# Designs tried in a protein design chat: VH-VL binders against q89xp2. Part 31

Target 1, 226 residues: q89xp2
Amino acid sequence: MTSPCKHGDRPPGRHDLVFVSPAGWRAMLDARDDLAADSLLARWPKMRWPTIRRRALPHEATGVALGLPLPPSAGKKRVALLVEIDHVASVARPPSLQQARAYAPRNWWPTLDRLDGLALRHSVDARVYGSLAWQSLTGLDYVTGRSDLDVLFEFRSETDIDRFVADVAAIETSAPMRLDGELMSADGAAVNWREVHGGASELLVKSIERVVLLDRHQFISGATGS
Key: E = the ipSAE of ESMFold2; O = the ipSAE of OpenDDE; V2 = 0.75 times the mean of E and O plus 0.25 times the DockQ between their complexes.

## First folded at step 6 (VH-VL)

Design y13 (framework fv_livmoniplimab)
Fold by ESMFold2-Fast, scan of step 6:
Formats: C-alpha cells, structure tokens, sequence
Structure y13 (fold): chain C 226 residues (1-226), chain A 122 residues (1-122), chain B 107 residues (1-107)
C-alpha cells in the first residue's frame, strides 16, 4: 500500500502520511479525554494506521500538527492531534493511483486509469488523498455516493500546466464523480487545479506553513522573490 | 479587504419565492465558501447552506432541502440564495458570509454582509 | 444534527469583570468551533476560530478554550462595548449549527 520512510529522511509535507510511535499515541490520549473515549482512536495505534500532517495553528507552534479523519459511520469527524517531533516514527507519501484503485468503486476505475496515463504523459506524479486514500489505507468505508475523487498532482519544470489542467477537465467531463485536486510544485506549495484551469492571474496557494495569494507565474516557476 | 453587499429588504406574499443577492467587492471570493445564515426577529442564528463558487457546488441544511437553491456568478462576484414556497416563518434577516476551511482548519465566517430583511406577509 | 447548547442564556456583569460563556456540543466536534459577537442591528463578527485562535483585530481580552464537546469563551476584563449576544458555531459536520446565544449586559 504505502511504505513508510525512516524518521528524519524528510519532513512531512502537505497530505503526507505520518506514523506516530506507541509512546506518542499514549501521550496524545493522556492529554485529551475526548480522544481517549473514542473506540476508533483506541484502535488506530494497534492497527498501525497513519495520521496526516496539517499546518500548525499559533497555539501549536512547539509540536507537530497532525490529523486523521474518522469514517462517515462515526459522523465524518476530522480529529486534530498534536505530537512531539520525537514521537514521529516515520513518514510516507500518499497512495498512488494504482495503489488506491483496488479500493475504489468499480465505476471509478476508467477515470483512475485515464488520470494515471495522463500523469505519465505530462511528467506528473499523481497520488490520492481524501476519502479514497483513507479507505485504501485502513480498509474502512470512507467513500460514499457523494465523495469526490481527490488527486494530488506534483508537477515538474517540464510540465505544460495549462495543457495538463485542460486534459484533467476533459477527463472529468465523463467521470462518475467530481474530480477535485491540487497541483503541487516541487517545494510543496499547492493550488486547486480548477483555479489554474479558470485562467486566474492570482492563485490561492496552500503550503504546510501558510495560505497566500501568489501570481500564477511565481507559483509555476517557484521564483516568488525574483 | 473584501466586503459583501446585500440589498436592504424584500417583501413577499406566502407561496412566492425570493432571491437574495450577495456581491463581493474589494477582493476575490472565488476560492472561498459563501455561507447563508438567517435570523428570525428576536431569534438566534440558523445556517441554511453554503456554496463554493469555484466548484459551483452547494450544500444545504436538510430543513431547506427541496426549496432552497444557491448559485454563483463569478463574472460579477455575486452569490444568490433563492427560497421558494415562502411561509410567514421565513421572515428573517438573511446574511451571506465568507467562510473558509481546509481538511483540518475552520477559519470561521470572517466577512459578513449587512443582511437582507425578508418579510413574508399577506 | 449536532445541537449546540450555551450557558448561561443571559448574564449581567460590571465593567472590569471576568465573563465566562460555555458551549456544549451534543457530539464530539474536536476543535471545529468558532465564536461570534453580535450587537443589536448588526451582522455577527467572528472573535475566535478553531476553538482557541484569536481572529486578527480582535482585542486580546477575548480567548477561547476547549475541545471535543465542551468549550469556553472568556472575556478577561469586560468593556462597555462588549454588551452583545455571543454565539458558538460548529463546523465539524453539515449542517453547521449555532448555539442559541448568550446575551451579555453591562450593569
């Protein structure tokens, strides 16, 4: 499914999976009565399921801000967690399209296959996040009839971004679901692909540190200071 | 420094429909959500639903499902809420508000329109 | 729907007093909670987001705390301009829901 990286190989970025040590889970559960009472959270460390890196709020500056979504049967809760850096055991990238495919509704398969082929042609690394990713990681039912397919498209300098997003839009036209997703630059900054497809000169760019409006050229080239 | 501008008042008869506008000025609203919240006289706040203009998608509270429609015109930076089959109980101030959230962050509704008083009377 | 219950429904306090308002969710909402202030004839104004983060431009006498099902808004030293109705609001799941409001009056 997804192989964890050794702790310290690289810092977790947006949508990256973070595995917390048993000691880290104990510390988090001891700090929060609401977490300790949750039966799914009690299972999380036992099943060795990951969390996800999120941007830290001002009051969380000294720790690693993490989260995990509970499945719809548990009320579709998103649980915010905070852990000390020493309790991060390993980090992994989100599942690839191929890894997640087996867990997707069968009518999503043609769209997943078309996206995989498109990514290869455009030198894009495509991964899933959101409902399908968590269903593939845990085996729990996250995907519903209302779910979007959430795809992270990490582009390279040679990628023709305008052509790529036009092709993504074309694939969505015949898809059985809404195709949501982000374009991510090599430095980890991400923007919703629809903003780029819409031709906006300013983009709402998200990173692990902040959310800012950037000029399209600055986002694509990575040269915000030039 | 986005501002949301709404008309001041609307009057309708029971059974009619009303369409309330919310125009963004002084900044972008395309990638944000616009929430609609109403408040009957002397009562608290009630969330009706939201629209995300960049996706063209709306989510409604179950109470209003079937008689509410939210739309966006990104070319004019305007969002609308239309409520049909009006009853006297629909008399309220209708607010639009800019909301923003990510997977684990809810930044709240940080910019609000002044509200439109919709009166439903015979 | 998640029900949000505030306590007290109203209070009267003097300038300089410490005021505490509580908010209870019928189900766990983690930190997906915001607090708003509404003065008569005005639209609501956000004070706190993510349960405990102070909105930029809001006076530091306002603070929020709590997680899960129990939340608190505190005004450390009440000012005359703080006379208003205060609302908590959850964003953990749709539909978003507000508490019934707490009216704060200056005596």
Amino acid sequence: as target 1 above (226 residues)
Amino acid sequence: QVQLVQPGAEVRKPGASVKVSCKASGGTFRSYAIDWVRQAPGQGLEWMGRIIPIFGTAKYAQKFQGRVTMTADTSTSTVYVELSSLRSEDTAVYYCARGYDEDYYYYGMDVWGQGTLVTVSS
Amino acid sequence: DIQMTQSPSSLSASVGDRVTITCQASQGISSWLAWYQQKPGQAPKILIYAASSLQSGVPSRFSGSGSGTSFTLTISSLEPEDAATYYCQQANSFPYTFGQGTKVEIK
Scores: ipSAE 0.100, ipTM 0.654, lowest interface PAE 4.8, mean pLDDT 87

Design y14 (framework fv_gimsilumab)
Fold by ESMFold2-Fast, scan of step 6:
Structure y14 (fold): chain C 226 residues (1-226), chain A 122 residues (1-122), chain B 107 residues (1-107)
Amino acid sequence: as target 1 above (226 residues)
Amino acid sequence: EVQLVESGGGLVQPGGSLRLSCAASGFTFSSYWMHWLRQVPGKGPVWVSRINSDGSSTTYADSVRGRFTISRDNANNTLFLQMNSLRADDTALYFCARGYDEDYYYYGMDVWGQGTPVTVSS
Amino acid sequence: EIVLTQSPVTLSVSPGERVTLSCRASQSVSSWLAWYQQKLGQGPRLLIYGASTRATDIPARFSGSGSETEFTLTISSLQSEDFAVYYCQQYNNFPYTFGQGTKLEIK
């Protein structure tokens, strides 16, 4: 389990876990009959399960735009939520590879172990998001036989990005699943690792504010430079 | 200005093929899910197919699965619909539309083209 | 597939009137319903999504309500540019489906 940060430490970024207060959940469920009627969603406040930050629509700019995925057994529905900042109780980082390992299929364990070692060697903070993260956070069945392993790789100024993504690609060749994921700079901008490995001159860079095309050198150099 | 412009429609015989194009401008095309829909005069729209932002995921209506292929060229901001084994009941005005249909919410299809007519007739 | 039934099929109204359009789903779609406006010779224009959220740049006179199987689009004071066909669309289940439409006519 990931320890939550105190409210006000930093605004929630991509894939960060956002815990909504009991008052915030009460306000949302009282305002939305569709959410209140969903028996699985009623468990979210009771079990103290998180949400995640999503990009706000223009009319949502004054609130905190959040989301949560329901498991495949509940129709793989994605639930969009909007809360006032005062209803954000805490924020935490996504689960580490070690935390998620216990909830992963056993045949994924060698890949998770290789990624953990690789991240340490390259000064990368590796976290899981997507199906495995939600399975580890809730105990519900999110991971299926077709699921990708989704990894968030937060790199540092000393990280050799080109070496790192080449090594990720090498690990994927022996993996029992597709290895998806994002390279994230310290300022929270993220790009799919496969785009970087593929040698694209322009990268689709995602943040909580927007999606933009940046020159590869601008992303890597600007994101790692102080 | 955000725009979608369809082209490639026309008259084709049953069993024939046609490739529709949709040119996008005024927005970051590679960030959006894209849809193809069709409409018969006097009736409501019918959803045909969708494709995610990077082209790795596609979904089709049962009536066109195996015959139609949706694809995209993000470098040239273009969406395609390859239509094979065309039938008389594929006759319609074909629209492309953008939708932001990522993981947490479907926000509707907020931008549509003017449509390109497809007539399947002997 | 989910069938959406709109009522009325046609409605003759004057500018300034309050207009209410209904959409009924054959089974629950929760709140995953959108409303579109289509004028002659044009593609549809998104008005409302999530049953009640107004799309960007849509005038405040348009509002949506409802949940489960019963939905309503309201135009509080009809303007001359609002004469069009209105469609509801569900996105709770694949395939996505549209209603047959409600046509607003002058008089």
Scores: ipSAE 0.005, ipTM 0.461, lowest interface PAE 10.5, mean pLDDT 84

Design y15 (framework fv_levilimab)
Fold by ESMFold2-Fast, scan of step 6:
Structure y15 (fold): chain C 226 residues (1-226), chain A 121 residues (1-121), chain B 111 residues (1-111)
Amino acid sequence: as target 1 above (226 residues)
Amino acid sequence: QVQLVQSGGGLVQPGGSLRLSCAASGFTFSSYAMSWVRQAPGKGLEWVSGIYSGGDTHYGDSVKGRFTISRDNAKNTVYLQLNSLRAEDTAMYYCARGYDEDYYYYGMDVWGQGTLVTVSS
Amino acid sequence: DIQLTQSPSSVSVSVGERVTIDCKSSQSVLYSSKNYLNWYQQKPGQAPQLLIYWASTRESGVPDRFSGSGSGTDFTLTISSLQAEDAAVYYCQQYYSTPLTFGQGTKLEIK
């Protein structure tokens, strides 16, 4: 959020916020009449709202594949964008639980507070993505009565992952919403926390580059090979 | 080969519950959104629910609050939990691979064989 | 919710003839140069099968006699040189917004 992406930095990972330069937005809108006609998309660069990284399709290999979700009032559809690397102005991590709290339904606050305390105790960096994140970033209404709370849990080597996901499951039992989310290793590889809690010996691990089936031990130890 | 194999279903009384399962093979399941579509006897198709690869869920107006879609990426399976069943929920239920991940919507190009749900007393 | 209306509700034609099925959307499904509209074929006792996506792009394996056209709110599925195996119910479907919705279907009988 505060510094631009530069040579030698890790490329934007899952759920990272990617801010496109004014020149990048102008190039995209000039090339696509339908995007330029969309009043909400016209506001995106003016409000300095981010996009997120998505996996590139084969024909997009030389650019940075990005996307943004529109709010439910605009059909809750996802807009796919492609920019040149020099049009990436900056990269930031998704909002923290504390940053997103003010935009959440009040009945979600106890759950957010419990998750924040749990993350601190387990040396986990907890951030929001999905509907609540976009609502906190834009001020637009993304969260509905049926929305999940989507949390990204970046764990450290000292984290007891089995205990952590058991505690997440315990918090969900009293939550007013479904608690979804991903466990992410330091190298940016992520897996749904429910899959880990289920005790699977092999996990479906997602990264910006690929989706791969890994042994549970390999994921937890960070030995993913990518 | 790319395939969806369904199980679950059956006869239940009004107010009862069932869990439908749809097991995927031949593709990277975790990268795709999945949908459930139903068809009452002699009637047309009705979209029931969908789940994005990232877990975000959506429901048709007739089933909100009663049905829950979920997925288990370790088992390559999508589920539909049917609660508070009504006579009008009687239908053939299909699972379908509905979207490419990463902001591209694609047609529902792979469908399960269907699971019959009958609600009667 | 977006409502899709198909016409005709049923049609009976002979092998070798051409048939057109129309689908009208209550609002535009055009966005980012793409029409978020699919066409499906459902034969008796079978699951639906995707024929056309993005309003006019033919799914792999689908015969050339099937074609889709239209934009915004008005769409057409055309089947040229009908074959006996084309007897089915055809559905249009939008994926522009949730909830996803289908047309009521058009039953095609071959006499």
Scores: ipSAE 0.012, ipTM 0.460, lowest interface PAE 8.8, mean pLDDT 84

Design y16 (framework fv_zimberelimab)
Fold by ESMFold2-Fast, scan of step 6:
Structure y16 (fold): chain C 226 residues (1-226), chain A 123 residues (1-123), chain B 110 residues (1-110)
Amino acid sequence: as target 1 above (226 residues)
Amino acid sequence: QLQLQESGPGLVKPSETLTLTCTVSGGSISSGDYYWVWIRQPPGKGLEWIGSIYYSGSTYYNPSLKSRVTVSVDTSKNQFSLKLNSVAATDTALYYCARGYDEDYYYYGMDVWGQGTLVTVSS
Amino acid sequence: QSALTQPASVSGSPGQSITISCTGTSSDVGGYNYVSWYQQHPGKAPELMIYDVSNRPSGVSDRFSGSKSGNTASLTISGLQAEDEADYYCSSYTSSSTYVFGGGTKLTVL
């Protein structure tokens, strides 16, 4: 169960769910014939489904940059949206592993359970994003036989990151799917867990503001406050 | 500097399988922020997308070629490959490999291309 | 689905502006902001000039600009130079998660 926050109480971070007001949806659909013609997008405001925040591109001079993924029946297509800030109604965290479990293929359950236990032991807040998250949020078929399990691992200062990612890698060895995902620091900067585990000297660090290469030590030390 | 290089046979007989490899140098194929693409161009004609692959193994194929095409990735060799089955004279073309940048809701198009390799289908 | 429609050729004189159109449907160009433009000189691989409708990669001249209206994307080249003489291709994602190219436009600088 996610807990929506009123806009202004908490700015949306990576993978956070952003709910657009009815007026915001009308403005977007009126401005873009391509969106209005899409049957799934016509359902989005009616079903009160969320969007997600993305970085604004240089040519996007105004508003809040948002997006949503269409299910695999429409492929990996990600719809880019732009709304006025006043049209952001609320923000919520992505689904927990426990919330998403009911929507996952049964053979994913052992992996989800192992990850949930691992996160608890390492003081990590684990959330689902990507295909499983959207399937749990909409009830639409996002998860396929080729889908990755995408997990957002928000770590704390007490987290032993090297041990944590080694344990994630160990869980993946017996998983029926590729385990993808991001390590996220308290300030919202995220990096693919596999890059950290692989010993890369430079990491591709993503934030709402930008994508930048950082030294591994800088990311880990900065995120933990050391 | 990132560089892509196609390799494979210059001549393939009708009904055989064409196999091409793209070698990536100066960068890693293992990142989920990139997708890897095969495009072809028959002599004197336009560009035709064949298929794309992500590090995760997810593939997307041109529907007109889907029954005959397979794209795969080998992260240990920093390579990705194209197999095109049951070739005919109409498959004669320059074959390009390319990289695209795909991060969240951005599709940066294909920003790095190989130089192309000519494949002739003839007996 | 359907191939994108481009004029087979366009021409202009040095210093002039030229526009190349790329017309699709609501399931490709009209439905999504993922239109790219490529320049191809004879004997060379294509080079990305525009991505996501209107964005220029680093190093691409400000003389090149992109736009979209409804089902038609446009590439505009201002201040034409002899070096701009090339084939230009548009491309777009489709509602079927495929990638489609336009037929190409040969630009001749008179």
Scores: ipSAE 0.017, ipTM 0.561, lowest interface PAE 5.9, mean pLDDT 85

## First folded at step 7 (VH-VL; framework fv_polzastobart)

Design c1 (at its last look DockQ between E and O 0.52; V2 from the best seeds 0.00; counts 0 for: pae O 4.1 > 2)
Fold by ESMFold2, look of step 7:
Formats: structure tokens, C-alpha cells, sequence
Structure c1 (fold): chain C 226 residues (1-226), chain A 123 residues (1-123), chain B 107 residues (1-107)
């Protein structure tokens, strides 16, 4: 695996936000007539909104592979970008639950507050991705009446994962939306929380490099050091 | 050992409702990123995507068919059901279901297809 | 809807020849294009996803390239078993749309 960032910077992983320099945006748009013609994409460099790390295609080994989710009103477009590492200005974590709260529908607020409290009790770092994250980052209308709340739960080796997902499920019973999200270990390997809560014997484990179906105990023991 | 199989009527009269069931094994729609799509192909013609349903129960319908399409799933039975109302002879086609894996920013294609079922609409 | 224009509609070549099929999107689709092979009486088979990624178990003589609006599919050395109809499909935006197909025959 390669380091796609500038020398000394942490390589961006799954869910990491990547800010592209103005020169990087100019280079991408000048090289891609299809992107340059899209008026919404032209706003991205002007507004200094981030992109998101994605898995590289086979011919993208020399750069940083990025995605850009557009709001539902622009359709479900999968915008693929490739930048040279010199054009990565910074890398950031997804928004915290508290940062995203003001941009959520008001009937979501109790659920966000309960998830914040749960994360604190379990020493888990909880962040949003998906539609609420992009609504909070851009102010554009990403959240719809059918939107899930997508939460990234970055856990530590000490975390009682089974109890944690049981508590997430308990919060969902009174939530006005579907809770979705991932449990992510420190090395960036992640699994959907529902697979763990549902007692699946095999888990679909995701990393920036690949997607692998692993035995449940292989993921749990690897993530907790056992 | 991943398999999908389409089942339902092979002959339908105009105006009737078609219900097709996709039964699959070797994967589950409980896995994040998994989805099932319905695609049809009139004899000798191009493929046409009809609808998709994913692990989150998000549903996507081809707008050219408006509200004629309903797609639902039963994860515990490994089934996806397509309902298509007001059938017309132009809807005569082979109907396929197919599995795909999809992430927000990366499309992996429809990697496993059922054998297809020919549905004839005739008065 | 994004229209996919596939060329040629049919192609007749000899075993061992290089085959090139093109697909043009009416709007930019980045690299979100797949290529399928369909033999008579069979379901489509995924060969290439994300414009250039070879599906597991697919022979290395198949390849894809392109981004934006213009895409190519290549068979480096045609084999008898490659007689089929080939379809491109965009997945950048719903509805997913397919090219009309290219029927490949051996002379």
C-alpha cells in the first residue's frame, strides 16, 4: 500500500475529509471538461468545501483518489476525482455529533444527544458521515425524509463492543430515523454496527484497501488485541 | 456459491399486475453495501434497469416507468419482490435480478445475475 | 437521464484480432461505467467495473479505459468463446442506463 499524502502527512483513510488546494481544483477542472461544465462542482473550490477519500482505481496509483457526494437534488452522482499529493491541502475527521446537530432536523436532536452520551460512557469517538455530515459541511440540502443517521463509532481496544451495539439498538427503538453506521478500529478497519448486533458469524470488514468477509471473532480479536 | 433466481408468472394479460420474486443465497442484504437490482431485456433489445433496493431499504425506481414499480425485500427470507402494474405487450421481456455491492463513492457493478425469466404480455 | 451511445452496433472480426468497442455518455460520469458480456440465451456477465477494474476471474485479454464521457473496451486477442453481445452501463446517476449493445461475431 502507498502513502497518497504529502510527505509527513497521515494518509487519508475511509471517511476522512480531504481539502484540495485551489491549484489542485484548477488542474482537475482544466483536465476534465465534463467536470468543468458542472456548475455545482465549480462551487466546490470557491466555497472551499472538502472531498472524501475513496478506494483507488487500478490506474490511480500515483495520486489521491477522492469522491464528492452531491445533494439529492442533483441526483445520486458518483463524482470521482484524482489529485496529485501536492494538492492535498489538509485532511480532517468527519464532523462530530455536536458540530452536526444544528444542521439536523429538530426531531433528530434527542437521538443525537443520546448517542453523544452513549459515546462518552463507552469512551467512543462518535462522528457523522453521509447526508447529515455533508449538510453540516456545505449547508446544502442533503438530508431528506428518508435519510438515515450515519454515525462513525471509532472505538478503542478496551471497548465492550457487544454492549455498545446493544445500547445503540436501544437508542434506535425511539429514534425518528434509521440509525446506520460503522464501528471503526484504530487501524481503520470497520464493520456496520447492525451486523455485529445481529449476531452474524461473519462480518463484512471494510478498509481503504479492500472489503473482506471475516469471521466475527477474527474482527473482534484483531480490533481489541485478543 | 452466490445464486439468484427469478420466479413468477411467465404469461400475463394486458393491464394485469406482474409480481416477480428474486430468491438468493450465498449473501445477505443485512451486509452494508449489498443491493439487488431488477433489469429487463425485450427480445433482441437492450437491457433496461428497472429498480434497486439496498441493505438500508433505500429504493430506486426507473422514472420512465413512473409509479408502476414497487420493490420490497424480506431480508430473513433472502427475497426481493418486484411488482409492476398495468402491464402492456411492450413490457414483454426477460426479467433478471442481480446482486451488486455499492459504496457511496464507488460502484462495483452487478456481479452476479439470476438466469432470468421470460414474461410474455399478450391479449 | 444519461444516454449511452455504443459503437459499433455489430462487429465481425477474426480470431486473434484486437477488438475495440466504444461507449459515449451524454453527460460526465467520471469513471462509473461497467462492461457486460452476454452470450445468447444467457444472463449478462460483469467483465469490468469502474471503467478499468477487471472483475475477479475475468481473463486479462479484456480491458477498459476512459473517464468523463468517452470509454473504450478492448479484447487484445479475440478468442472463439468471446462471441457475444457487449453492453456498457453507467452508474454515475439514476436511472442506470445501458448502451444498446455491440454484437461481436467471428468471420
Amino acid sequence: as target 1 above (226 residues)
Amino acid sequence: QITLKESGPTLVKPTQTLTLTCTFSGFSLSYSGMGVSWIRQPPGKALEWLASIDWKDDKYNNPSLKSRLTVTKDTSKNQVVLTMTNMDPVDTATYYCARGYDEDYYYYGMDVWGQGTLVTVSS
Amino acid sequence: DIQMTQSPSSLSTSVGDRVTITCRASQGISSWLAWYQQKPGKAPKLLIYAASSLQSGVASRFSGSGSGTDFTFTISSLQPEDVATYFCQQANDFPYTFGQGTKLEIK
Scores: ipSAE 0.510, ipTM 0.808, lowest interface PAE 2.7, mean pLDDT 88
Fold by OpenDDE, look of step 7:
Structure c1 (fold): chain C 226 residues (1-226), chain A 123 residues (1-123), chain B 107 residues (1-107)
Amino acid sequence: as target 1 above (226 residues)
Amino acid sequence: QITLKESGPTLVKPTQTLTLTCTFSGFSLSYSGMGVSWIRQPPGKALEWLASIDWKDDKYNNPSLKSRLTVTKDTSKNQVVLTMTNMDPVDTATYYCARGYDEDYYYYGMDVWGQGTLVTVSS
Amino acid sequence: DIQMTQSPSSLSTSVGDRVTITCRASQGISSWLAWYQQKPGKAPKLLIYAASSLQSGVASRFSGSGSGTDFTFTISSLQPEDVATYFCQQANDFPYTFGQGTKLEIK
């Protein structure tokens, strides 16, 4: 059977949504006896819900590393999965702020709108991950009174990062929730926006390949190295 | 370099309240995924997890200690404080604080520990 | 609470020997298991996380395996500096719980 040639598709990056084939799900679950009794996991492939791409652990030498967070009703269990690349059916970006808005608490709406406007002004692509994203993707209850808003900000070379994070911090002052998230460069390298806003000279840079400490200027300039 | 250090009284009388402070450097509890845990170890005994606090200010306590534990953080000072009420000689132990890191789909363990402080409960 | 049972409680081996310690959880904990080394008078040191991931800076002779309920910690070739007590810890659910420890000595 010729592997479907996904011509032009980039490999899934960190935070990307990964949809796994039915055969892939069977393979993943068959390899995990500890997951066999989980009714929600059994439901996941039936509902065609996605997983999320994560950085591989050191012992995960082959395959595509996936994450699956279960909702609070299931104890917020974190499921780490590994799938063969051939069983990746499709990849998508996380939900936009606009897409996720309808699934957010009403009191979150002003903050979401402000962030959306900010992102637009700075030519930043803003995506939602975390509890709000999963709530929007599954329709299950993920967001609670303790939930933060997790946003991925993909910035450009022309983006004034310092000003941007300052503006994010300003928005947070009137937000009903904590604002978490990452600044992501075009190459997929990402840093927590709070770390940047904190003025650190060195930043913990996360990519799909590795975690490294980089000079602040190196990260902002895009010189993250390969 | 990441460091943690426990500070507080090394001698406590029965029924008194123990207050320990964990002062850390090299990371911030404002960063997503960061947490600090308290663990104790009676002399010659196994480790016991007491409590954790994370960057969201979510707090987790060992239910075996009921409502005796309180954990708080001061992010600006890079400190986490543990209070334990109604101390008893059985609570004599070395108390540790340690950094925990939780990414969305990973637990990386308690990767950096303080040196620990021996707390003796005696009349 | 999840109970963690280590075996053996103590072990005495020779330098160069292969050492194996097991940890069993009372219920499934996926891969959320860590192994710690504690030398006398010192704080525990993280060696393995996520059941089989080697902590940065830790010697390659240390390894971990397993998932679900049964886990194994291995020292491929015991060194004198490895004399310590080893603990497993689950982080699947609160409260976090530790094994009772395995005291490792050199003959």
Scores: ipSAE 0.039, ipTM 0.660, lowest interface PAE 4.1, mean pLDDT 91
ESMFold2 (binder alone), look of step 7: mean pLDDT 91; pTM 0.940

